# Designs tried in a protein design chat: VHH binders against Phenylalanine--tRNA ligase, chloroplastic/mitochondrial. Part 29

Target 1, 376 residues: Phenylalanine--tRNA ligase, chloroplastic/mitochondrial, of Arabidopsis thaliana (Mouse-ear cress) (q94k73)
Amino acid sequence: AVDIGGVAIARNDVVREDDPTNNVPDSIFSKLGMQLHRRDKHPIGILKNAIYDYFDSNYSNKFEKFEDLSPIVTTKQNFDDVLVPADHVSRSLNDTYYVDSQTVLRCHTSAHQAELLRKGHSRFLVTGDVYRRDSIDSTHYPVFHQMEGFCVFSPEDWNGSGKDSTLYAAEDLKKCLEGLARHLFGSVEMRWVDTYFPFTNPSFELEIYFKEDWLEVLGCGVTEQVILKQSGLENNVAWAFGLGLERLAMVLFDIPDIRFFWSSDERFTSQFGKGELGVKFKPYSKYPPCYKDISFWISDLFTENNFCEVVRGIAGDLVEEVKLIDQFTNKKKGLTSHCYRIVFRSMERSLTDEEVNDLQSKVRDEVQKKLNVELR
Short names: E, the ipSAE of ESMFold2; O, the ipSAE of OpenDDE; V2, 0.75 times the mean of E and O plus 0.25 times the DockQ between their complexes.

## First folded at step 10 (VHH; framework vhh_3k1k_2)

Design l03 (from l01 with S59R; at its last look DockQ between E and O 0.35; V2 from the best seeds 0.50)
Fold by OpenDDE, look of step 10:
Structure l03 (fold): chain B 376 residues (1-376), chain A 120 residues (1-120)
Amino acid sequence: as target 1 above (376 residues)
Amino acid sequence: QVQLVESGGALVQPGGSLRLSCAASGFTFSDYAMRWYRQAPGKEREWVAGISYSGGRTRYEDSVKGRFTISRDDARNTVYLQMNSLKPEDTAVYYCAARYQYGWETTDHWGQGTQVTVSS
């Protein structure tokens, strides 16, 4: 059992083999409770603390902090309450980890907004691990960390400003987040880009110019009024933002592979200390990759994410990348063949040919078993 | 395979009009917000216009407001950019982008672009 926020979570609570809606593998369950964001000497924790410092300093500790909320949430919390359309692909078993038909591993920290608002919280930061089914590469991991900020304003706040509530909130939001960006990155050029989120209107992304490229730092926006109304805040306005901690940490700490965040290797972990936001990762020995190709006729059960789940389930963090390298459709047979290259590379040691071959063999077997593909 | 194919780019005189099209395939078009970007020579790519899911919300860069209109046809998996009152400053390669939104994170698919030249 894993303890999160004083609540014990047993394996059977999350991994339910008897429920056809359940798609949480043991590999994902094993990540529950690690709470990297709460480790002061971990890059994610260091970054989180730095952000906390910003808010504490600039907002006189007015923001409540939630970093120990359970990642198991209802579909209502995860999707409906944040106005994700009912038929949106993100709700699919392909994209989201379902515990059951009504319960998921949170895919974003926004899942907690409505509940916190209903409980009377008006200014808060939520930090936590989130879960998504995704591809395998240096920037994608099925478990990562987000921070969400939320700030509610009352009519008294903007009535004297000469601004409408939306403009008031938007300007405050931008000011806040520009300050945060400077706090983290120093003096950087910034730009705002309009975007779309179902739970904000208007919606923005903040980009910074860093290392000769524009980097998206976060998404944000003025919260949709319907969300506030649902929480009993009909006459209020609010802004919200969400940022990915890994994404920022990779840049701030020069971490080249998202897998490092989950490493227990002392060569990695010893490089970071509490409050050391400016430390850059020093690469140690880079071990050689092993390439294995796998080709199969795809089935109705096949998706790339499903395939990646199979690969992760078998090889864990020994897989660096899974890439589609060839696709062929036999029009006569109505079948499509995919060829994927699996890159096996450990961050900790050299992999032997025997080990890789065994892993590949297992992948080959499992993909047929679980996805009903036909190997070529 | 995800594909976005822009079309409609041409040489036009100032004050002229063009309609760009972007045909999408290989993904559920209706689940994506669509955006137009443009990149002028020697300049960075800039956002021009966006349209949300189902077309409920549209936004424009200030410089194109009142002149450009973004729209989408989900039945045809196509997004459009109607460009009126074109100016030389509008000369650029125009790119269509499909954005998948999952929480606060987004994933973009890009087209190859279509050249728009406004010149007398």
Scores: ipSAE 0.584, ipTM 0.851, lowest interface PAE 0.7, mean pLDDT 94
Fold by ESMFold2, look of step 10:
Formats: C-alpha cells, sequence, structure tokens
Structure l03 (fold): chain B 376 residues (1-376), chain A 120 residues (1-120)
C-alpha cells in the first residue's frame, strides 16, 4: 500500500493482471508515491522550487501550489475535461496506463484543471508525476514530472487596456514565460512558435537558443473558452502552460540519461545537496554496454510499446535503449519481421555476460508468451 | 532516420488537378496526425489541410475546402493531398508534416516541400 495525496492505495487497487482493461505493471506501481518533485535536494525538486521562486517574486505569492494531487484520475479528467478528441492516440491502451476502463494514471497535470477550477481556484501551479507508455532511450521514461500553470482574468483586468480579452491573456502569458525562461536559463535568445493543443487557442511553444541549438522549454496558450464555461467562468479568460521537468533538468544540470533521476545511488544524490540551480552533474563512471539483437515475426498483439513494456519489466533500468534496426515484410504471405537492438547498461556497475544473457533469455521467452511473436 | 518525402508537384493549368504524396519512414506513422502546409513566394507558411491519427477527422483551410482532399494510407505510410479546381493563388511550395501531440508534448516532422505552380 502507498499513501498518495492523503489516500491509501493498495497494489490490488492499481495492478490487476487478470483484468483485460488494466495495463499497469508492478514496475510502474512501484513509482507511485516516490514524488521526485517534492524532494528539495533532487534535480526535479530543485527545478520545481526555482520555478516557485520566480512566481513568488513576480506575482506576490498569488499562485496556489498543488504538488500532492493523486495521479489516479478518471478518463473524464484526463481526456474529456481538456478536450482531447475521441480518436486521439492517447486514449488507447497502447499509450496510456489504464487502471480500469474509466480510470487512468494521469498522462499530464492538465487532468486537474477542471477539478481545481470547480473548487474555486483561479491562479495555480500543479506539479506531479505523470505516466505514459513509451519507448526506451536516454530521454524517454514511462514516469516523469510536469508542472502546469493556470491564471484566470476577470473583465476588470483587461478593461481599459485597449485589448480584447484573448490578446490581453496572450500578452500576459508571453511576458510571464519569457521572465521564467530568463530566470531559469539567463539571458538567452527566445522565440515563439505557433502550435496546436486541444485545450488552448491560440497555442504557443517557447523556444530558447541554448548550447548551440533551439530548445523547447514549454507549451502554452489561452485556455479554450469551453473549459472555462464548463466551470462557470464564461465571462473570464485564462492562460495555461505546461512543461516537462526532466527535459529541462537534464539540460540545466547536464544529466545525460533520464534513468539517473530515479537513482538512489549516493554518487548521484549527494551532488545536489545545496538545493540550488547551477550545479552540473559530474558523471562518476560510464560502464560498458552490451548490445543484444532480437528478431521476430510480429503478431496482431505486437506494438513497440508492448515490447518495451516487456523489456522494462524484465530488465528495469538495466536497459538503456531499445531500437528498431531492421524490418522486412513478406508481401506475398503478409508477414512482417522486426529486429530490435537492446542496449544493456547499468548506471552503477559493469554487467557480466551471464547477467545480460539471462536478461535476454527472459525477454525472448516473455515476448513470445505475452505478444505471440515468432522468434527468428 | 525520420523522413518525409513529398512528390507530385508540377506546373498545371488553372482548373486542373494534382495529387501530392508524402512518403514517411523512421517513425510509427499511425501515431501521427498528418498535415499539409504551403508557402507562396513572399508569404508566411500557412496550414492547408489536416487528417487525424485514425483518418476519421479531416480539416481544411477555408480557401481550399471543397477543392482539396487529404487522405492517408497507413499500409504505405503515405499521406495524400488531392488538389482539384486549381487556381493561380494555389501556387506555392507544399510541405508535408507529421505531428504527434500528447498533453503539452509535441513531436513534429517536416518534409522538404514540392513545388506546385498554377499558370494563369
Amino acid sequence: as target 1 above (376 residues)
Amino acid sequence: QVQLVESGGALVQPGGSLRLSCAASGFTFSDYAMRWYRQAPGKEREWVAGISYSGGRTRYEDSVKGRFTISRDDARNTVYLQMNSLKPEDTAVYYCAARYQYGWETTDHWGQGTQVTVSS
């Protein structure tokens, strides 16, 4: 059992292997309650606190802060309340962890927008762990952390400004987020990129020129009026933004692999004891990789995400990357074969040949069993 | 390596038709919404048409609605733009784009473009 957001949650409430609507494995359940963002001496927590400091200094502590909301939310909260289209790929079992047909592990902190608006909150930051079924490499992990900001304006805020409400909110948003980017990254070139999100219109992405390339910092926009109307705020306008904490922390702290954020190794954790930005991670060793290939004829049960879940379930953080390196289709018979390269590498030690062979053997067995593929 | 390769751009007469293709590789095509954009000389790039992940929802810029049709063939990892009743103002470089969006995260892939010229 684990206590999240003041609610005790037993394993059997989340992991139901015999329920076809449940796709949450034990490896994901073990991450519930770890809340890296609430650790003041962890890169994720340090970044969260630095963002809090910006808002406290520039908005006189007007933003309410929510960092302990439960990641177990309804499909209505996660999808419908934020206007996700009915045919959106995120609604599939392939992309989202379902507890049951109406309950998911949140895939974004925006799952709490309508809830907080209904409770009367109008200026808030939400930080939390989010969950997505995904591929395996140094920048993708099925659990990561987001922060979201939301700000509601009333007519007296924009009256007399010479701007309509949408323009007022968009300009306030851009000023706010340019200030945030300068707070985090210093004096950098910035650019705004027009984009699309279902829950904002207009929508933007903020990019900064940093380390010789353009880095996406966040997505944002003026909140869709439908969302405000559904919360009794039809005479208001609002903006929202969202950012991934791991992506920014990897850049700010020079952390080369997302798996480090989950490490309990003292050689990692001790480096962040000051609790402040400006620390650059010093790698303590780079251990040798072992590359193993696996080829199989795929089945109708096969997806890359399903395969990566099998690999993660067997090898955990001993797997660094799973990459498709070849595919072949026999058009006459309608059969497709995939070849994947699995890179095994521990962040903490060298792996022996027998350890890697055992892991690969288990992966070969489990992928046949669970995904009904035919090994080549 | 991720690739989007447009083809089918040509010189055509007003009132004529063209079919543009965009072949995709290096990513899971069915996870992406597909879009066409165009950029006329001296103008900003503009969105023209889009098709959802499943193919069940299509959208069009007002000036092309009823004349252009976007479709996708997931078996061939290809998106198409059927362009009918072409007008001189349709002259532009046409770009194929693939967009994955999930919450606040996006991944976009762009093609190099194909020239469409409608002589008046």
Scores: ipSAE 0.522, ipTM 0.801, lowest interface PAE 1.0, mean pLDDT 90
ESMFold2 (binder alone), look of step 10: mean pLDDT 86; pTM 0.883

Design l04 (from l01 with S30R; at its last look DockQ between E and O 0.84; V2 from the best seeds 0.70)
Fold by ESMFold2, look of step 10:
Structure l04 (fold): chain B 376 residues (1-376), chain A 120 residues (1-120)
Amino acid sequence: as target 1 above (376 residues)
Amino acid sequence: QVQLVESGGALVQPGGSLRLSCAASGFTFRDYAMRWYRQAPGKEREWVAGISYSGGRTSYEDSVKGRFTISRDDARNTVYLQMNSLKPEDTAVYYCAARYQYGWETTDHWGQGTQVTVSS
């Protein structure tokens, strides 16, 4: 059981073995209470607090902060309230952790927009752990942290400006976020790139030139009016932005693998004791990888995400990467074979051959049992 | 897996027109936003145009606005870039990208590019 927002959440609230739509494993449930963003001496928490400092200094504490909202939300909150189309691929069991047919682990902090607007909040930051089913490599992890900002304007704000409400909000947004980027990264060259999000129009990405490369900092835009109307704000305009804390922290602290954020190893955690940006992570040793290949004829139950979930459930953070290295189809029989390479590497120690062989044996057994594949 | 194959790049006189095509396979095309980028020699890749998965939202980089038009044909799994009033500054390798969007995160899948050269 874990306590989020004063509510105890038991394993059986999230992992429901008797529900065929439940795809939340114990390895994911174990992350719910960790809340890295609420740790002041952790890179994720340090970054969150730096962003808070920017908004506190520039907006006289007008932005309310929510960092302890439950990650268990309805499909309405996670998808419908933010205008995700009914047939969008993100709604699939392949991409999203479902508790039941109408309840998910949030995939983004935008799941709370409508809730907070209905409660009367108009200027807020939401920070939290978010969940998605994904592949395995050094920059992908099924749990990460987002921060989202939201700001509502009334007609009084843009009247007399000579701008329509959408232009007013977009310009205010860009000014705010350029200031944030300078706060975090210093004086850097910036560019705005148009993009698409279903819950904003227009939509933008902010990129900065940093360490000799363009870095995507955030996504943002002017909130779709349908969202505001659904919360009783028909005469308003709003902007929103969202950013992934891990990606930015990896750059700001020189952290090379996303798995480090989840480490309890004192050699990692002790480096961030000042609670400030400016610390560069110092690696404490090199650990050799161990490679194992697995080949099988795939089944109707097979997806790469399902396979990665099996591997993750057995090996946890001992798996660094799962990569498809070969594929062929027997057209006469209608059978397809995949070969995956699994890279085992601990962030904390060297693995023995016996440990890796045991993990691989368990992976081979579990893939056959759960995904009905035929090995070789 | 995901494949994007650009075509239609050519040598064109200044003021001329060209139509680029990008054929997509290995994914449900109508679920993805489609984008064009370009990269001139010695320069970094830059975004040029985008179209939402529905086709109802299009956007353009300022220097091509009014001259370039992005469109999509979901029946043929193809995105197009109509390039009019071409200038020497438009010379670049043009890349097609399919954008997966989930929440505030996006992931791009890239084509191999097609060369456009605008010169006399």
Scores: ipSAE 0.663, ipTM 0.832, lowest interface PAE 0.9, mean pLDDT 90
Fold by OpenDDE, look of step 10:
Structure l04 (fold): chain B 376 residues (1-376), chain A 120 residues (1-120)
Amino acid sequence: as target 1 above (376 residues)
Amino acid sequence: QVQLVESGGALVQPGGSLRLSCAASGFTFRDYAMRWYRQAPGKEREWVAGISYSGGRTSYEDSVKGRFTISRDDARNTVYLQMNSLKPEDTAVYYCAARYQYGWETTDHWGQGTQVTVSS
């Protein structure tokens, strides 16, 4: 059992083999409770603390902090409450980890907004691990961390400003987040880009110019009124933002592979200390990769995410990348063949040929079994 | 396989009009926000316009407001950029991008781009 926020979560609570809607593998369950963001000497924790410091200093500790909320949430919390359409692809089993038909592993920290608002919280930061089914590469991991900020304003706040509520909130938001960016990155050029989120209007992305490139730092916006109304705050306005901690940490700490965040290797973990936001990761021995190709006729059960789940389930963090390298369609047969290259590379040791061959063999077997593909 | 194919780029005179198209395949088009970007020589890629997956919301860069219109046809898996009153400053490679949004997290798919040249 894993303890999160004082609540014990058993394996059978999350991994339900008897429920056809359940698609949570043991590999994902094993990540529950690790709470990297709560580790002061971990890059994610260091970054989180730095952000906390910013808010504490600039907003006189007015923001409540939630960092141990359960990642198991309802589909209502995860999707409906944030105005994701009922038929949106993100709700699919391909993209989201379902515990059951009504319960998921949270895919974003926004899943907690409505509940916190209903409970009477008006200014808060939510930090936590989030889960999604995704591809395998240096920047994608099925578990990562987000921080969400939320700030509610009352009519008394903007009535004297000469601004409408939306403009008031938007300006405050931008000011806040520009300050945060400077706090984290120093003096950097910034730009705002209009975008779309279902739960904010207007919606923005903040980009910073860093290391000769524009980096998206976060998404944000003025919260849709319907969300506030549902929480009994129809006369209020609010802003919200969400940022990915890994994404920022990779840049701030020069971490080249997202897998490192989950490493227990002392060569990695010893490089970081509490409050050391400026420390850059020093690479240690880079072990050689092993390349294995796998080709198969795809089936109705096949998706790239499903395939990646199979690979992760077998090889765990020994897989660096899965990439489609060839595709062929036999028009006569109506079949499509995919060829994927699996890059096996450990961050901790050299992999033996025998080990890689065994893993590949298992992948070959499992992909046929689970996805009903035909190997070529 | 996700594919975005831009078309409609051409050489036009200042004040002229073009309509760019981006044909999408390999994903559920209706669930993606669509965006246009452009990159001029020696400059960084910049956002031009965006349309929500519902089509209910559109946004534009300030420099193109009133001149450009983004629209989408979900039945045809196509997003458009109507460009009117074109200026030499609009010369760039225009890219179509499909954005998958999962909460605050986004994933972008990009086209290869189409060249727009505005010159007398």
Scores: ipSAE 0.656, ipTM 0.869, lowest interface PAE 0.7, mean pLDDT 94
ESMFold2 (binder alone), look of step 10: mean pLDDT 86; pTM 0.878

Design l05 (from l01 with T107E; at its last look DockQ between E and O 0.85; V2 from the best seeds 0.72)
Fold by OpenDDE, look of step 10:
Structure l05 (fold): chain B 376 residues (1-376), chain A 120 residues (1-120)
Amino acid sequence: as target 1 above (376 residues)
Amino acid sequence: QVQLVESGGALVQPGGSLRLSCAASGFTFSDYAMRWYRQAPGKEREWVAGISYSGGRTSYEDSVKGRFTISRDDARNTVYLQMNSLKPEDTAVYYCAARYQYGWETEDHWGQGTQVTVSS
């Protein structure tokens, strides 16, 4: 059992083999409770703390902090409360880890907004691990960390400003986040880009110019009024933001592969210390990759994410990348063949040919069993 | 496989009009916000316009407001950019992007781009 926020979570609470909606593998369950964001010497924790410092310093500790909320949430919390359409692809079993038909591993920290608001919290930061079924590459991991910021304003706050509530909130938001960006990155050029989120209007992305490229730092916006209304805050306005900690940490710490965040290798972990924002990761060695191709006729059960789940389930963090390299459709047979290259590379050691071959063999077997594909 | 194919780029005179199209395949088009970007020679890629899932929300960069219109046809899996009153500074490769949104997390799929040249 894993303890999160004083709540014990057992394996059978999350991995339910008897529920056809359940798609949480043991590999994902094993990540529950690791709480990287709560480790002061971990890059994610260091970054989180730095952000906390910013808010504490600039907002006189007015923001409540939640960092140990359970990642198991209802579909209502995860989707409905944040105005995700009922038929949106993100709700699919392909994209989201379902515990059951009504319960998921949170895909974003925004899943907690409505509940916190209903409980009377008006300014808060939520930090936690989030889960998504995804591809395998240096920037994608099924578990990563987000921080959510939320700030509610009352009519008394903006009535004297001469601004409408939305403009008031938006300006405050931008000011806050520009300050945060400077706090983290130093003096950087910034720009705002209009975007869309279902739960904010207007919606923005903040980009910073860093290392000769524009980097998206976070998404944000003025919270949709319907969300506030549902939480008993009909006459209020609010802003919210969400940022991915790994994304920022990779840039701030020069971490080249998202897998490193989950490494227990002392060569990695020893490089970071409490409060040491901006320390650059020093690569210690690059071990040789091993490339294995797998080709199969796809089935109705096949999706790339399903395939990646199979690969992850077998090889774990020994897989660096899974990439589609070829596809062919036999029009006569009505079948499509995919060829994927699996890149096996450990961050900790050289893999033996035997080990890789064994892993590949297992992948070949499992993909047939789980996805009903026909190997070529 | 996700594919985005832009078309409609051409050489036009200042004040002219073009309509760009981006044909999408390999994903549920209606679930994606669509965006147009452009990259001028020697400049960085910049956001131009965006349209939400159902087309209910549109947004534009300031320099193209009133001149450009983004729209989408979900039945045809196509997003459009109507460009009117074109200026030389609009010269760029225009890219279509499909944005997957998962809460605050976003991922973009990109087309190969289409060249728009505005010159007298």
Scores: ipSAE 0.637, ipTM 0.866, lowest interface PAE 0.7, mean pLDDT 94
Fold by ESMFold2, look of step 10:
Structure l05 (fold): chain B 376 residues (1-376), chain A 120 residues (1-120)
Amino acid sequence: as target 1 above (376 residues)
Amino acid sequence: QVQLVESGGALVQPGGSLRLSCAASGFTFSDYAMRWYRQAPGKEREWVAGISYSGGRTSYEDSVKGRFTISRDDARNTVYLQMNSLKPEDTAVYYCAARYQYGWETEDHWGQGTQVTVSS
């Protein structure tokens, strides 16, 4: 059991291992309640607090801060309230952790937008852990932390401007986020790129020129009027933005692998003891990788996400990467074979051959059992 | 295995027109937003145009608005870029990208590019 926002969350509220409507494993449940964003001496918490400082310093009307909302939300909250189409692939069991057919682990903090608007909040930041079934590499992890901001304007805000409401909101948004980027990154080149999100129109990305390339910092836009109308705000306009805290923290602190955020190793955690932005992670050692290839004829149950979930369940953070390296089709039988390379690398020590062989053996056994593949 | 193959790049005179195609395979095309980027010699890659997965929203970089049109044909798994009133400044390698979007997060898959040259 864990306590989030004053609500006790028991294992049976989330994990139902013989229930086909549930795909949440214990390894994911174990992350609930860790709340890295609420740790003042952790890179994620340090970054959250730096963003809070920007908004506190630059806005006379304080943004309300929500950092302890439950990650267990309805499909309506996670998808419908933010205008995700009914046939969108993100609604699949392959991409999203379902508690049951109507209940998920949130994939974004925007799952709380409609609720907060209905409760009368008009300027707010939401920070929290978000959950997605995903591949395994140094920048992808099934749990990460997101912050979003939301700001509502009334007609009197834009009437004196000579601008229509959408233009007013978009210009205010860009000014706000350029200031945030300068606060976090200093003097950098910036550019705006148009994009698509179902819940904003127009939609933008902010990119900064950093380390010889353009890096996406955040997504944002003018909130779709349908969302505001559904919350009783039909005469208003709003903007919203969202950012992944791990992506920014990896850049700001020079952290090379997303797994480090989950480490309790003192050689990592001691480097952030000041609780302040500006620290650059100093690597202490990079241990040699050990890798194993696995080939199998795929089945009806197989997806890459299902395979990665098996690997994570067995090896946890000892796996650095799972990569498809070959495909072969037997045309006479209509069978397809995949070959995956699993890269084992501990962030804390060298792995022995015996440890790697044991992990690989368990992966081979479990993938056959759970995914009904035939090993080659 | 995601695969994007651009075609239609050519040498064309200023004021001319050209149509680029990008054929997609190895994924469900209708689940992805499609985008065109370009990279001129000595410049960084820049976004040019985008179309939502449904086709209902299109957007364009300011310098190409009114001249370029993005479209998609989901039955043929193909995105197009119609380029009219071409200028020497449009000379670049043009890249197709398929964008997976989930909440505020995006992930792009890239083609290999097709060369467009606008000169006399």
Scores: ipSAE 0.732, ipTM 0.882, lowest interface PAE 0.8, mean pLDDT 91
ESMFold2 (binder alone), look of step 10: mean pLDDT 87; pTM 0.882

